# Ledger of designs, part 5: VHH binders against Uncharacterized protein AF_1994

Target 1, 207 residues: Uncharacterized protein AF_1994, of Archaeoglobus fulgidus (o28285)
Amino acid sequence: SVTVGHTTVYYTNVPDAKAEVLAGYLQEEFGFTSDTDILLSMSGNEYEVRIPSSYSSPSEVEESFKVYFALLASRVSEEVFFGSPVKLVLVTHQNDELFAVKNQYSFEKAGRVFVYFKGVDREQAFNLANYLESLVGENYDWDVIFEQSEGVYHVVPFVGINDASELTPEMENSYQSMATELEDVLGGDVVVHLVNFEGYEVAAFEG

## First folded at step 15 (VHH)

Design i3 (from j2 with W32Y)
Fold by OpenDDE, fold request of step 16:
Structure i3 (fold): chain B 207 residues (1-207), chain A 118 residues (1-118)
Amino acid sequence: as target 1 above (207 residues)
Amino acid sequence: QVQLVESGGGLVQPGGSLRLSCAASGRQFYYYHMNWVRQPPGKGLEWVSGISSSGGSTTYADSVEGRFTIIRDNDKKMVYLQMTSLKTEDTAVYYCARTWGSKTYDYEGQGTQVTVSS
């Protein structure tokens, strides 16, 4: 086992260095203030990380947390395991499975903007991240999904609104401009999908 | 690392109002349901109010329903608790807390003292 802060990683068939990096990463991510035991194992080419929680049943896990956990899987894959497949498993304190997710995206960041991308080049993801970084407010963090389908770039920023009616004219104009500008940045057709933190689309803007 | 810092507590008379603030750090905040909990003197922790990640859903304990309002500002990573018609029984240390299930809360802040007294 290896311990960083309050995070202890128990591991088998995994390099010591990976376990240590994971321990530090999760300590920073979750900010554990009490002793927390993480289980790290490897099956085939996939790393399995079991993370305990205070949830008592799967039905208690909020949709927004599932979204978060999915994004975390991609970050862990990229930043801890250098892009290797990762399965994150949320478990009870008794190690009962509550929720599991595999990494689905590659990960690129520019400052406070994190871009989770699939089906696009890392260079494009980087360009998107840099563009968005220039737009983000001070101290604002932004998670964005970036995909391409049938020649169309889909940019999916997570936003803190539940309904399109919550969009002000200023916001609408801003996101419309974003869609248009991104067509120049990315060199193709762009659709911006506003998605809330529960993973539901609330609005879309075509470039 | 995610941090929660409560503020806005103080001494007020019964029937008075007070607004608490919780400043959060870390992008994780956006995905967390947030709660206010309180610990009255000599008593255990009790849930006060909750708000969903996007702020679209709010819940309140029966004891504060109609008097307290929980508000979330994701742009500023803030959670607020507007308290009105305060009662002596509202005296407690108030904490901002992450949701873990329906009855478990994770709070790391120092809390803010609210004292309601004539």
Scores: ipSAE 0.826, ipTM 0.925, lowest interface PAE 0.4, mean pLDDT 94
Fold by OpenDDE, look of step 18:
Structure i3 (fold): chain B 207 residues (1-207), chain A 118 residues (1-118)
Amino acid sequence: as target 1 above (207 residues)
Amino acid sequence: QVQLVESGGGLVQPGGSLRLSCAASGRQFYYYHMNWVRQPPGKGLEWVSGISSSGGSTTYADSVEGRFTIIRDNDKKMVYLQMTSLKTEDTAVYYCARTWGSKTYDYEGQGTQVTVSS
């Protein structure tokens, strides 16, 4: 085992260095203030990371947390395991599975903007991240999904609204402008999809 | 490092009002339901109020329903607790806490002392 802060990673068939990096990563990510045991193992070419929680049943896990956990899987894959497949498993303190997710996206970041991308080049993801970083407010962190389908770039920022009625005219104008500007940045048709933190789309803007 | 910092506590008379603030760090904040919990003197931790990630849903303990209001500002990573009609039994250290289960809470801060006394 290896311990960083309050995070202890128990591992089998994984290099010590990987376990240590994971321990530090999760300690920073979750900010554990009490001793927390993480289980790290390999199944084929996939890393499995079991993270304990105080949830008692799968139905207790909030949708927003599932979204977060899914994004985390992609980050862990890229930043800890250099793009190797990762399965994150949320478990009870008794190691019963509550929720599991595999990394779905590659990950790129610029400052406070994290771009989770699939079907597009890393360079494009980086360009998107940089563009968005220039727009993001102070002390605001932004998670964005970035995909391409049928020649259209789909930019999906997570936002803190539940309904389109919550959008002010100013916000609408800003996101419309974003969609238009991104067409120049990315060199193609763009649709911006506003998604809340539970993963539901609340609005869309075509470039 | 993820942090939660509470402030706004103080001494007030019964019937008075206070507004507590919680400053959060980390992008995880956006996806977490946030809560206020409190620890009265000589008692265990008690849940007070919760708010969903987007702020669209709020819940309150029966003891504070109608008197307390939880508010969330995701742009600033802030959570607030507006307390009105304060009672002596509201005296406690108040903590801001992230949900990590149905019965336990994740909090790092030192809390803020609220004392309601004549």
Scores: ipSAE 0.823, ipTM 0.925, lowest interface PAE 0.5, mean pLDDT 94
Fold by ESMFold2, look of step 16:
Structure i3 (fold): chain B 207 residues (1-207), chain A 118 residues (1-118)
Amino acid sequence: as target 1 above (207 residues)
Amino acid sequence: QVQLVESGGGLVQPGGSLRLSCAASGRQFYYYHMNWVRQPPGKGLEWVSGISSSGGSTTYADSVEGRFTIIRDNDKKMVYLQMTSLKTEDTAVYYCARTWGSKTYDYEGQGTQVTVSS
């Protein structure tokens, strides 16, 4: 096993160095202050990472945490396992499965703007990340999903409002301007979909 | 890494008001339900209030409902506890904490002391 701070990774069929990187990554990501045991294994080409929690049942896991967990799986895949398939499993302290997700996106960033992308080129994801960083600065934490379907770019920033009733005219103008500008940046039709942290769409803006 | 720093405590008379602040860092903050918990003198921790990640749902302990309001500002990464009609039994160290399980709360700050006394 390998320990970084309060995070100990017990691993099988995985190189020591990757287990150490995972331990450091999860210690930093979760900030555990109590000793926490992570199980890491590989079967075929898929890494499985089992993360304990004090949830007692699947129904008690918040929807926003599931959204976060899904994004984390993509970051772990890219930053720890070089893009390899990852299954992230939330478990009880008895190692009973509560929720599991596989990485669904590749990952690119500029400053602290994180772009999770699928079905688009990494160059386009990089262009999106840089554009958004130019807007908010290098120290703003922002998670954004980026996909293409049927010739349309879908840009999905996570936003800190619960529903459409919280939109202000200033927000509407800003995101409409963003949608329009992104058509030039990305070179095609764009829809910007605002989602809350539970993953529900609250508004959309066509470029 | 989520870091939480509480402030805004102080000495107040019964019936008074106080607003506690919690400054957070890290992107993970956006996805956690956030809570206030408190530790009265010589007692264990008790849960006070919680708020969902997007702010759409708030919950309160029976002892504070109608008197306390939890508020979240995700753009500023802040959580507040607006306390009114304070009672001597509200005297405690108050911590902000993320939800990390079924009725399980993770806090890392020093807390902020609230003292309600004549």
Scores: ipSAE 0.744, ipTM 0.888, lowest interface PAE 0.9, mean pLDDT 92
Fold by ESMFold2, look of step 18:
Structure i3 (fold): chain B 207 residues (1-207), chain A 118 residues (1-118)
Amino acid sequence: as target 1 above (207 residues)
Amino acid sequence: QVQLVESGGGLVQPGGSLRLSCAASGRQFYYYHMNWVRQPPGKGLEWVSGISSSGGSTTYADSVEGRFTIIRDNDKKMVYLQMTSLKTEDTAVYYCARTWGSKTYDYEGQGTQVTVSS
């Protein structure tokens, strides 16, 4: 096993160095202050990471935490396992499964703007990340999903409002302008979907 | 990791008001339900209030319902507890905490002391 801070990774069929990187990554990500035992294994080409929690049942896991966990799976895949398939499993302290997710996206970033992408190439994801960083600055934490379907680019920034009633005229103008400009940046039709941190769409803007 | 810093406590008379603040620094803050918990002198931790990640849902312990308001500002990465009609039994160290399981809360801050006394 390997320990960083309060995070201990017990692993099978994975290199020692990857277990150590995972331990450090999860210690930094979660900030565990009590000793926490992570199980890491590989079956076929998929890494499985089991993360204990004090949740008692699947229904008690908050929707926003599930959104976070899904994004984290993609970051762990890219940052720790170099893009390899990853399954994150939230478990009880008795290792009973509560919620599981596989990495759904590739991952690219500019500063603190994180772009989770699928169905587009990495150069486009990098261009999107840089564009968004130019709007908010390098010190703004921003998670954005980026995908293409049926000939349309879908840019999905997570935003700090709960529903459409909180949308200000300034926000509306800014996101409409972003949707329009992104059609030039990405070279195609664009829809910008604002989602709250529970994953619900609160507004959309067609470029 | 999320770093949480509480402030705004102090000495106040019964019936008074205070506003506690919690400043966060990590992106993970956006996805956590956030809570205030408190530790009265010589007692264990007591949950006070919670707020969903988007701010759309708030909950309160029976003992504070109608007197305290939890507020979240995701743009500033802040959580507040607006306390009014304070009573001596509200005396405690107050901690900002993320939800970390079923009725389980994780706090790392130093807390902020609220003392309600004549």
Scores: ipSAE 0.736, ipTM 0.883, lowest interface PAE 0.9, mean pLDDT 92
Fold by ESMFold2, fold request of step 16:
Structure i3 (fold): chain B 207 residues (1-207), chain A 118 residues (1-118)
Amino acid sequence: as target 1 above (207 residues)
Amino acid sequence: QVQLVESGGGLVQPGGSLRLSCAASGRQFYYYHMNWVRQPPGKGLEWVSGISSSGGSTTYADSVEGRFTIIRDNDKKMVYLQMTSLKTEDTAVYYCARTWGSKTYDYEGQGTQVTVSS
């Protein structure tokens, strides 16, 4: 096993160095202050990472945490395992499965703007990340999904409102301007989809 | 790492009001349900109130229902506890905490002292 801070990774069929990187990554991500045992294994080319929690049943896991966990799977795949398939499993302290996700996106960033992308070039994802950082600055945490479907770029920023009733004229103007500007930045048709932290779309703006 | 810093406590008379603040850091804040928990003198921690990641759902312990209001501002990464009609029994150190299980809450700050006395 390998320990970084309070995070200990017990691993099978994985190189020591990757287990150490995972331990450090999860220690930084979760900030564990109590000793936490992570199980890491590989079968075929898929890594499985089992993360303990104090939830006692699947129904207690909040929808927003499931969204976060899914985004984390993509970051772990990219940052720790060089894009390899990753399955993250949330478990009880008895190692009973509560919730599992597999990585769905590649990952790029500028400052603290994180872009999770699929079906687009990494260079375009980098351009999007830089553009968004220029709007919010280096210290603003912003998660954004970026993908292409049927010739249209879909930019999906997570936002701090629950539904359309919270949408202000200022937000509408800002996101409409963003959608228009992104057509120049990305070189094609753009739709900006505002999504709340539970993963539900609350508005959309065509460029 | 998520850091939580509480403030706004103080000395107040019964029937008075206070507003506690919790400043959070880290992107994970957006996705966590957040809570206030408290430790009365000579007692263990007890849960006070919780709020969903979106802010659309709030819950309260029976002892504070109708007197306390939990609020969050995700853009500023803040959680608040508006306390009114304070009672001597509300005297405690109050902590801001993320949900990390069934009635399990992670708190990282030093808390803020609330003292309700004549």
Scores: ipSAE 0.642, ipTM 0.847, lowest interface PAE 1.2, mean pLDDT 91

Design i3 (from j2 with W32Y)
Fold by ESMFold2, fold request of step 16:
Structure i3 (fold): chain B 207 residues (1-207), chain A 118 residues (1-118)
Amino acid sequence: as target 1 above (207 residues)
Amino acid sequence: QVQLVESGGGLVQPGGSLRLSCAASGRQFYYYHMNWVRQPPGKGLEWVSGISSSGGSTTYADSVEGRFTIIRDNDKKMVYLQMTSLKTEDTAVYYCARTWGSKTYDYEGQGTQVTVSS
């Protein structure tokens, strides 16, 4: 096993160096203050990472945490395992499965703007990340999903409102302007979809 | 790594009001349900109030319901506890904490002392 801070990774069929990188990554990500045992294995080409929690059943896991866990799977795949397939499994202290996700996105960033992308090239994801950082600055944490389907770019920023009733005219104007400007930045048709931290869409703006 | 810094505690008379603040860091804050927990003198931790990640759901311990209001501002990464009609039994160190399981809360700040005395 290998330990960084309070995070210990027990691993099988995985090189020592990968286990150590994972231990450091999860220690930084979760900031565990109590000793936490992570199980890491590989079967075929997929890494499996089992992360313990104090939840007692699947229904107790908050929707927002599931959204976070899904984004984390893509970051772990990209940053720890160089894009290899990753399955993250949230478990009880008895190692019973509560929730599992596989990475679905590649990952790019500018400052603390994180772009999770699929179906677009990395250059476009980089252009989006830089554009968004220019709006909010290098110290703003912003998670954004970026996809293309049927010739349209879909930009999906996570936002701090719960539903459409919280939209202000200022927000509407700002995101409409963003949708229009992004058509020049990305070189195509754009829809900006605002989603809350539970993953529900609260508004959409066409460029 | 999420970091939590509590402030706003102090000495107040029974019936008074006080607002506690919790400044958070890290993107993980957006996805956590957040809570206030407290430790009265010589006693264990007691859950006070909780709020969902988007702010759409709030919950309160029976002892504070109707007197305390939990609020979050995700843009500023802040959680607040507005306390009114304070009682001597509200005296405690107050911590903000993320939910990390079934009735399990993870806190790391120093807390903020609230003292209610006449």
Scores: ipSAE 0.662, ipTM 0.857, lowest interface PAE 1.2, mean pLDDT 91
Fold by OpenDDE, look of step 15:
Structure i3 (fold): chain B 207 residues (1-207), chain A 118 residues (1-118)
Amino acid sequence: as target 1 above (207 residues)
Amino acid sequence: QVQLVESGGGLVQPGGSLRLSCAASGRQFYYYHMNWVRQPPGKGLEWVSGISSSGGSTTYADSVEGRFTIIRDNDKKMVYLQMTSLKTEDTAVYYCARTWGSKTYDYEGQGTQVTVSS
C-alpha cells in the first residue's frame, strides 16, 4: 500500500509509482480528511479504481455525481495512467458496487477550462480550451465536452442552468457569439450545447 | 485542494436574522448537491437544508421550513443560508456539507457557531 495524506491505495499488479500518483491525485480531488482506502487493480490493460463512499444503494447516487464521476474517469486516465483505460467504481464501505464508469474522453486543459474530447484532434481541443479560458471568469472552472459529428463541432459546456427560461438575453447573446466565434477558431460549423450538471441539454446555439 | 469554509455565525436574539456563508473550492462543487447541517449542544448532527447542484431544487427540515432559505451561487462557488425568525432551538454549530449518502454528509469545515439567546 501507499499513503498520501489521508488516502491509502491498496494495489495489486500495479507499479508502486502509479499507486502513489493515484493516491495523491485522489487526495487532491476529494480532499479526504479521514483515512480513506482506495483499491487499485489491473485487469488486462484496464485499471480499476474502487473508491469508497457513504452511499448505501445505487439509487442514492445523484445523476450529477455520476456525471462528475464519469469526467473524473477521463481525467484519471490521462493524468494518472497516461491514457490507459480506467474503470472507476464507486463502492460502499463494504466494497459493494454502487456505480461504475469507464473513461470515454481524452482530456486537455487550459487553466481552469477542462476539455473532454473524442473524435477531434488534441490540437483542436487545446484551441477550444484556450479560447474558453479567455472568456471564463477568474474563479470559475469550466468542464466542456468536445466532439465532432458529420463535420460539425459540438461544444458542450456544463452550466448551472436547468431550463432555457433561466437564460437571460445577455446570456443568450454571449453563447450565440461564442458559437459564431468558435467557427473561426475551429475552422468549421459549430453548435454549442448547454448542458446542466446532471447531463441534460437545456439550450443550443448554432454558429 | 477541496475546502469548505463556513462563516456568518454569531449571537442573536430570538426573532433575529443571520446569513451564513459557505465558500467551496474545486470544480467538484458544481456537481454536488449541497447541504446545511447543524449540531446543537449535546445533540447529534441534524440535517437543515439541501440544494441541488444547479440550485433548481431546495429542501428543508420541518423545523426550519418557512424560516430558512438556502441559496447557491455556482459562479462564486458559494452556498448561503438565510436564517430568519431565529429560535433558541436553532442554536448550534452549522456546517455546509456535500451530499454523501441519504443520511451521511461530507463536510470538512470547522463550522460556524450560531447562538440564539435573549
Scores: ipSAE 0.826, ipTM 0.928, lowest interface PAE 0.4, mean pLDDT 94
Fold by OpenDDE, fold request of step 16:
Structure i3 (fold): chain B 207 residues (1-207), chain A 118 residues (1-118)
Amino acid sequence: as target 1 above (207 residues)
Amino acid sequence: QVQLVESGGGLVQPGGSLRLSCAASGRQFYYYHMNWVRQPPGKGLEWVSGISSSGGSTTYADSVEGRFTIIRDNDKKMVYLQMTSLKTEDTAVYYCARTWGSKTYDYEGQGTQVTVSS
């Protein structure tokens, strides 16, 4: 086992260095203030990370947390395991499974803008991240999914909006402009999909 | 990591109003349902109010329903508790907290003292 802060990683068939990096990563991510045991194992080429929580049943896990957990899986894959497959498992303190998810995206960042991308090259993901950072600044946390389908770039920023009626004219204009500008940045057709933190699309803007 | 810092507490008379603030750090905040809990003197933690990640839903304890309003600003990573018609029994240290299910609260702030007294 290896311990960083309050995070102890118990691991089998994994290099010590990987376990240590994971321990530090999760300590920083979750900010555990009490002793927390993480279970790290490998099945084939996939890392399984079991993370305890105070949830008592799967039905208590909010959709927004599931979204967060899914994005975390992609980040852990890239930043801890250098792109290797990762399965994150949310468990009770008794190690009963509550929720599991595998990494779905590659991960790139500029400042605090995190771009989770699939079907596009890393360079484009980086360009998107930089563009978004230029809009919101270096200190704005933002998660964005970035995909390409049939020649169309789909940019999916997570936003704190539940319904399209919550969009102000200013917001609409801003996101419309974003879609248009991104067509120049990315060199193709762009659709911006506003998604709330539960993963539901609330609006879309075509470039 | 998510850090939570409460403020806005103070001494008020019964019937008065007070607005508490919770400043959060970390992107995890966006995905957390946030809550206010309080600890009256000599008592355990009591749930006060909750708000969903996007602010679309709010809930309140029966004891504060109709008097308190929880609000969040995700752009600023802030959670607020507007308290009106304050009562002496509202006296407590107030914390903003992430809840895990219905029984466990996860908070790291120092809280803010609210004292309702004539």
Scores: ipSAE 0.831, ipTM 0.919, lowest interface PAE 0.5, mean pLDDT 94
Fold by ESMFold2, fold request of step 16:
Structure i3 (fold): chain B 207 residues (1-207), chain A 118 residues (1-118)
Amino acid sequence: as target 1 above (207 residues)
Amino acid sequence: QVQLVESGGGLVQPGGSLRLSCAASGRQFYYYHMNWVRQPPGKGLEWVSGISSSGGSTTYADSVEGRFTIIRDNDKKMVYLQMTSLKTEDTAVYYCARTWGSKTYDYEGQGTQVTVSS
């Protein structure tokens, strides 16, 4: 096993160096304040990472945490395992499965703007990240999903409003302008979908 | 990493008001339900209030309902506890904490002392 801070990774069929990188990554990501035992294994080409929690049943896991966990799976794949398939499993202290996700996206960033992308190339994802960073500055944490379907770019920023009733005219103008400007940046038709931190769409703006 | 720093405590008379602040860092903050918990002198930890990640749902312990208001500002990564009609029983160290399980709260700061005394 290998320990960084309060995070200990027990691993099989994985090089020591990768287990150590994972331990450091999860210690930084979760900031565990008590000793936490992570299980890491590899079967075929997929890494499985089991992360304990004090939830007692699947229904108690908040929707927003499930969204976060899904995004984290993509970051772990890219930053720890060089893009390899990753399955993250949230477990009880008895190692019973509560929730599992596999990485769905590649990952790119500019400053603290994180772009999780699929069906577009990395240069487009980086262009999107740079554009968004230019709007909010280098110190703004922003998670954005970016994908293409049926010839349309879908840009999905996570936002701090709960539902459409909280949408102000100023926000509507800003996101409509963003949708229009992104058509030039990305070179195609764009829809901007605002989602709350539970993953529910609250508004959409066509460029 | 989410780091939590509490402030705003102090000495106040019964019936008075205070606003506690919790400054968070890290993008993970957006996805956590957040809570205030408190530790009265010589006693164990007691849950006070909670707020959902988007701010759409708030909950309160019976002993503070109607007197305390939890507020969240995700753009500034802040959680507040607006306290009014304070009682001597509210004397405690107050901690800001993320939800990490079934009534399980993970707090990292040193807390902020609230003392209600005439």
Scores: ipSAE 0.666, ipTM 0.862, lowest interface PAE 1.2, mean pLDDT 91
Fold by OpenDDE, look of step 16:
Structure i3 (fold): chain B 207 residues (1-207), chain A 118 residues (1-118)
Amino acid sequence: as target 1 above (207 residues)
Amino acid sequence: QVQLVESGGGLVQPGGSLRLSCAASGRQFYYYHMNWVRQPPGKGLEWVSGISSSGGSTTYADSVEGRFTIIRDNDKKMVYLQMTSLKTEDTAVYYCARTWGSKTYDYEGQGTQVTVSS
């Protein structure tokens, strides 16, 4: 086992260095204030990371947490395991599975803007991240999904609104402008999909 | 690393108002429901109010319903508790907390003291 802060990683068939990096990563990510045991194992080419929680049943796990957990899987894959497949498993204190997810995206970052991308070039993802950073600054946390389908770029920023009625005219104008500007940045048709933190689309803007 | 810092507490008379603030850090903030909890003198921790990750849903303990308002600003990573019609029984140390499991809370802050006294 290896311990960083309050995070202890118990591992089997995994290099010590990987376990240590994971321990530090999860300690920083979750900010555990009490001793927490993580289980790390490898099956085939996939790393499995079991993270305990105080949830008692799968139905208690919020949709927003599931979204976060899914994105975390992609981050852990690239930042800890250099792009290897990762399965994150949320478990009870008794090690019963509550929720599991595999990494789905690669990601690029600019500042604290994270662009999770699939089916697009890493260079384009980087360009998107840089553009977004220029809008919000170097210290603003932002998660954005970036995909391409049938020649159209789909930019999906997570936003703190639940309904389209919450959009002010100013916000609408800003996101419309974003869609238009991104067509120049990315060199193609763009649709911006505003998605809440539970993963539901609340509005869309075409460039 | 995730941090929560409470502020805005103080001494007020019954019937008065007070606004508490919670400054949060960490990427997880956006994806957690946030809560206010309080610990009255000589008593255990009790839940006061909650707000969903998106801010679209709020809940309150019966004892504060109609008097307290929880507000969330995701852009600033802030959570507020607007307290009105304060009562002596509202005296407590108040903490902001993220939900981790069924009615369990994770908080790291020192809390902020609210004292309601004539």
Scores: ipSAE 0.658, ipTM 0.861, lowest interface PAE 0.7, mean pLDDT 93

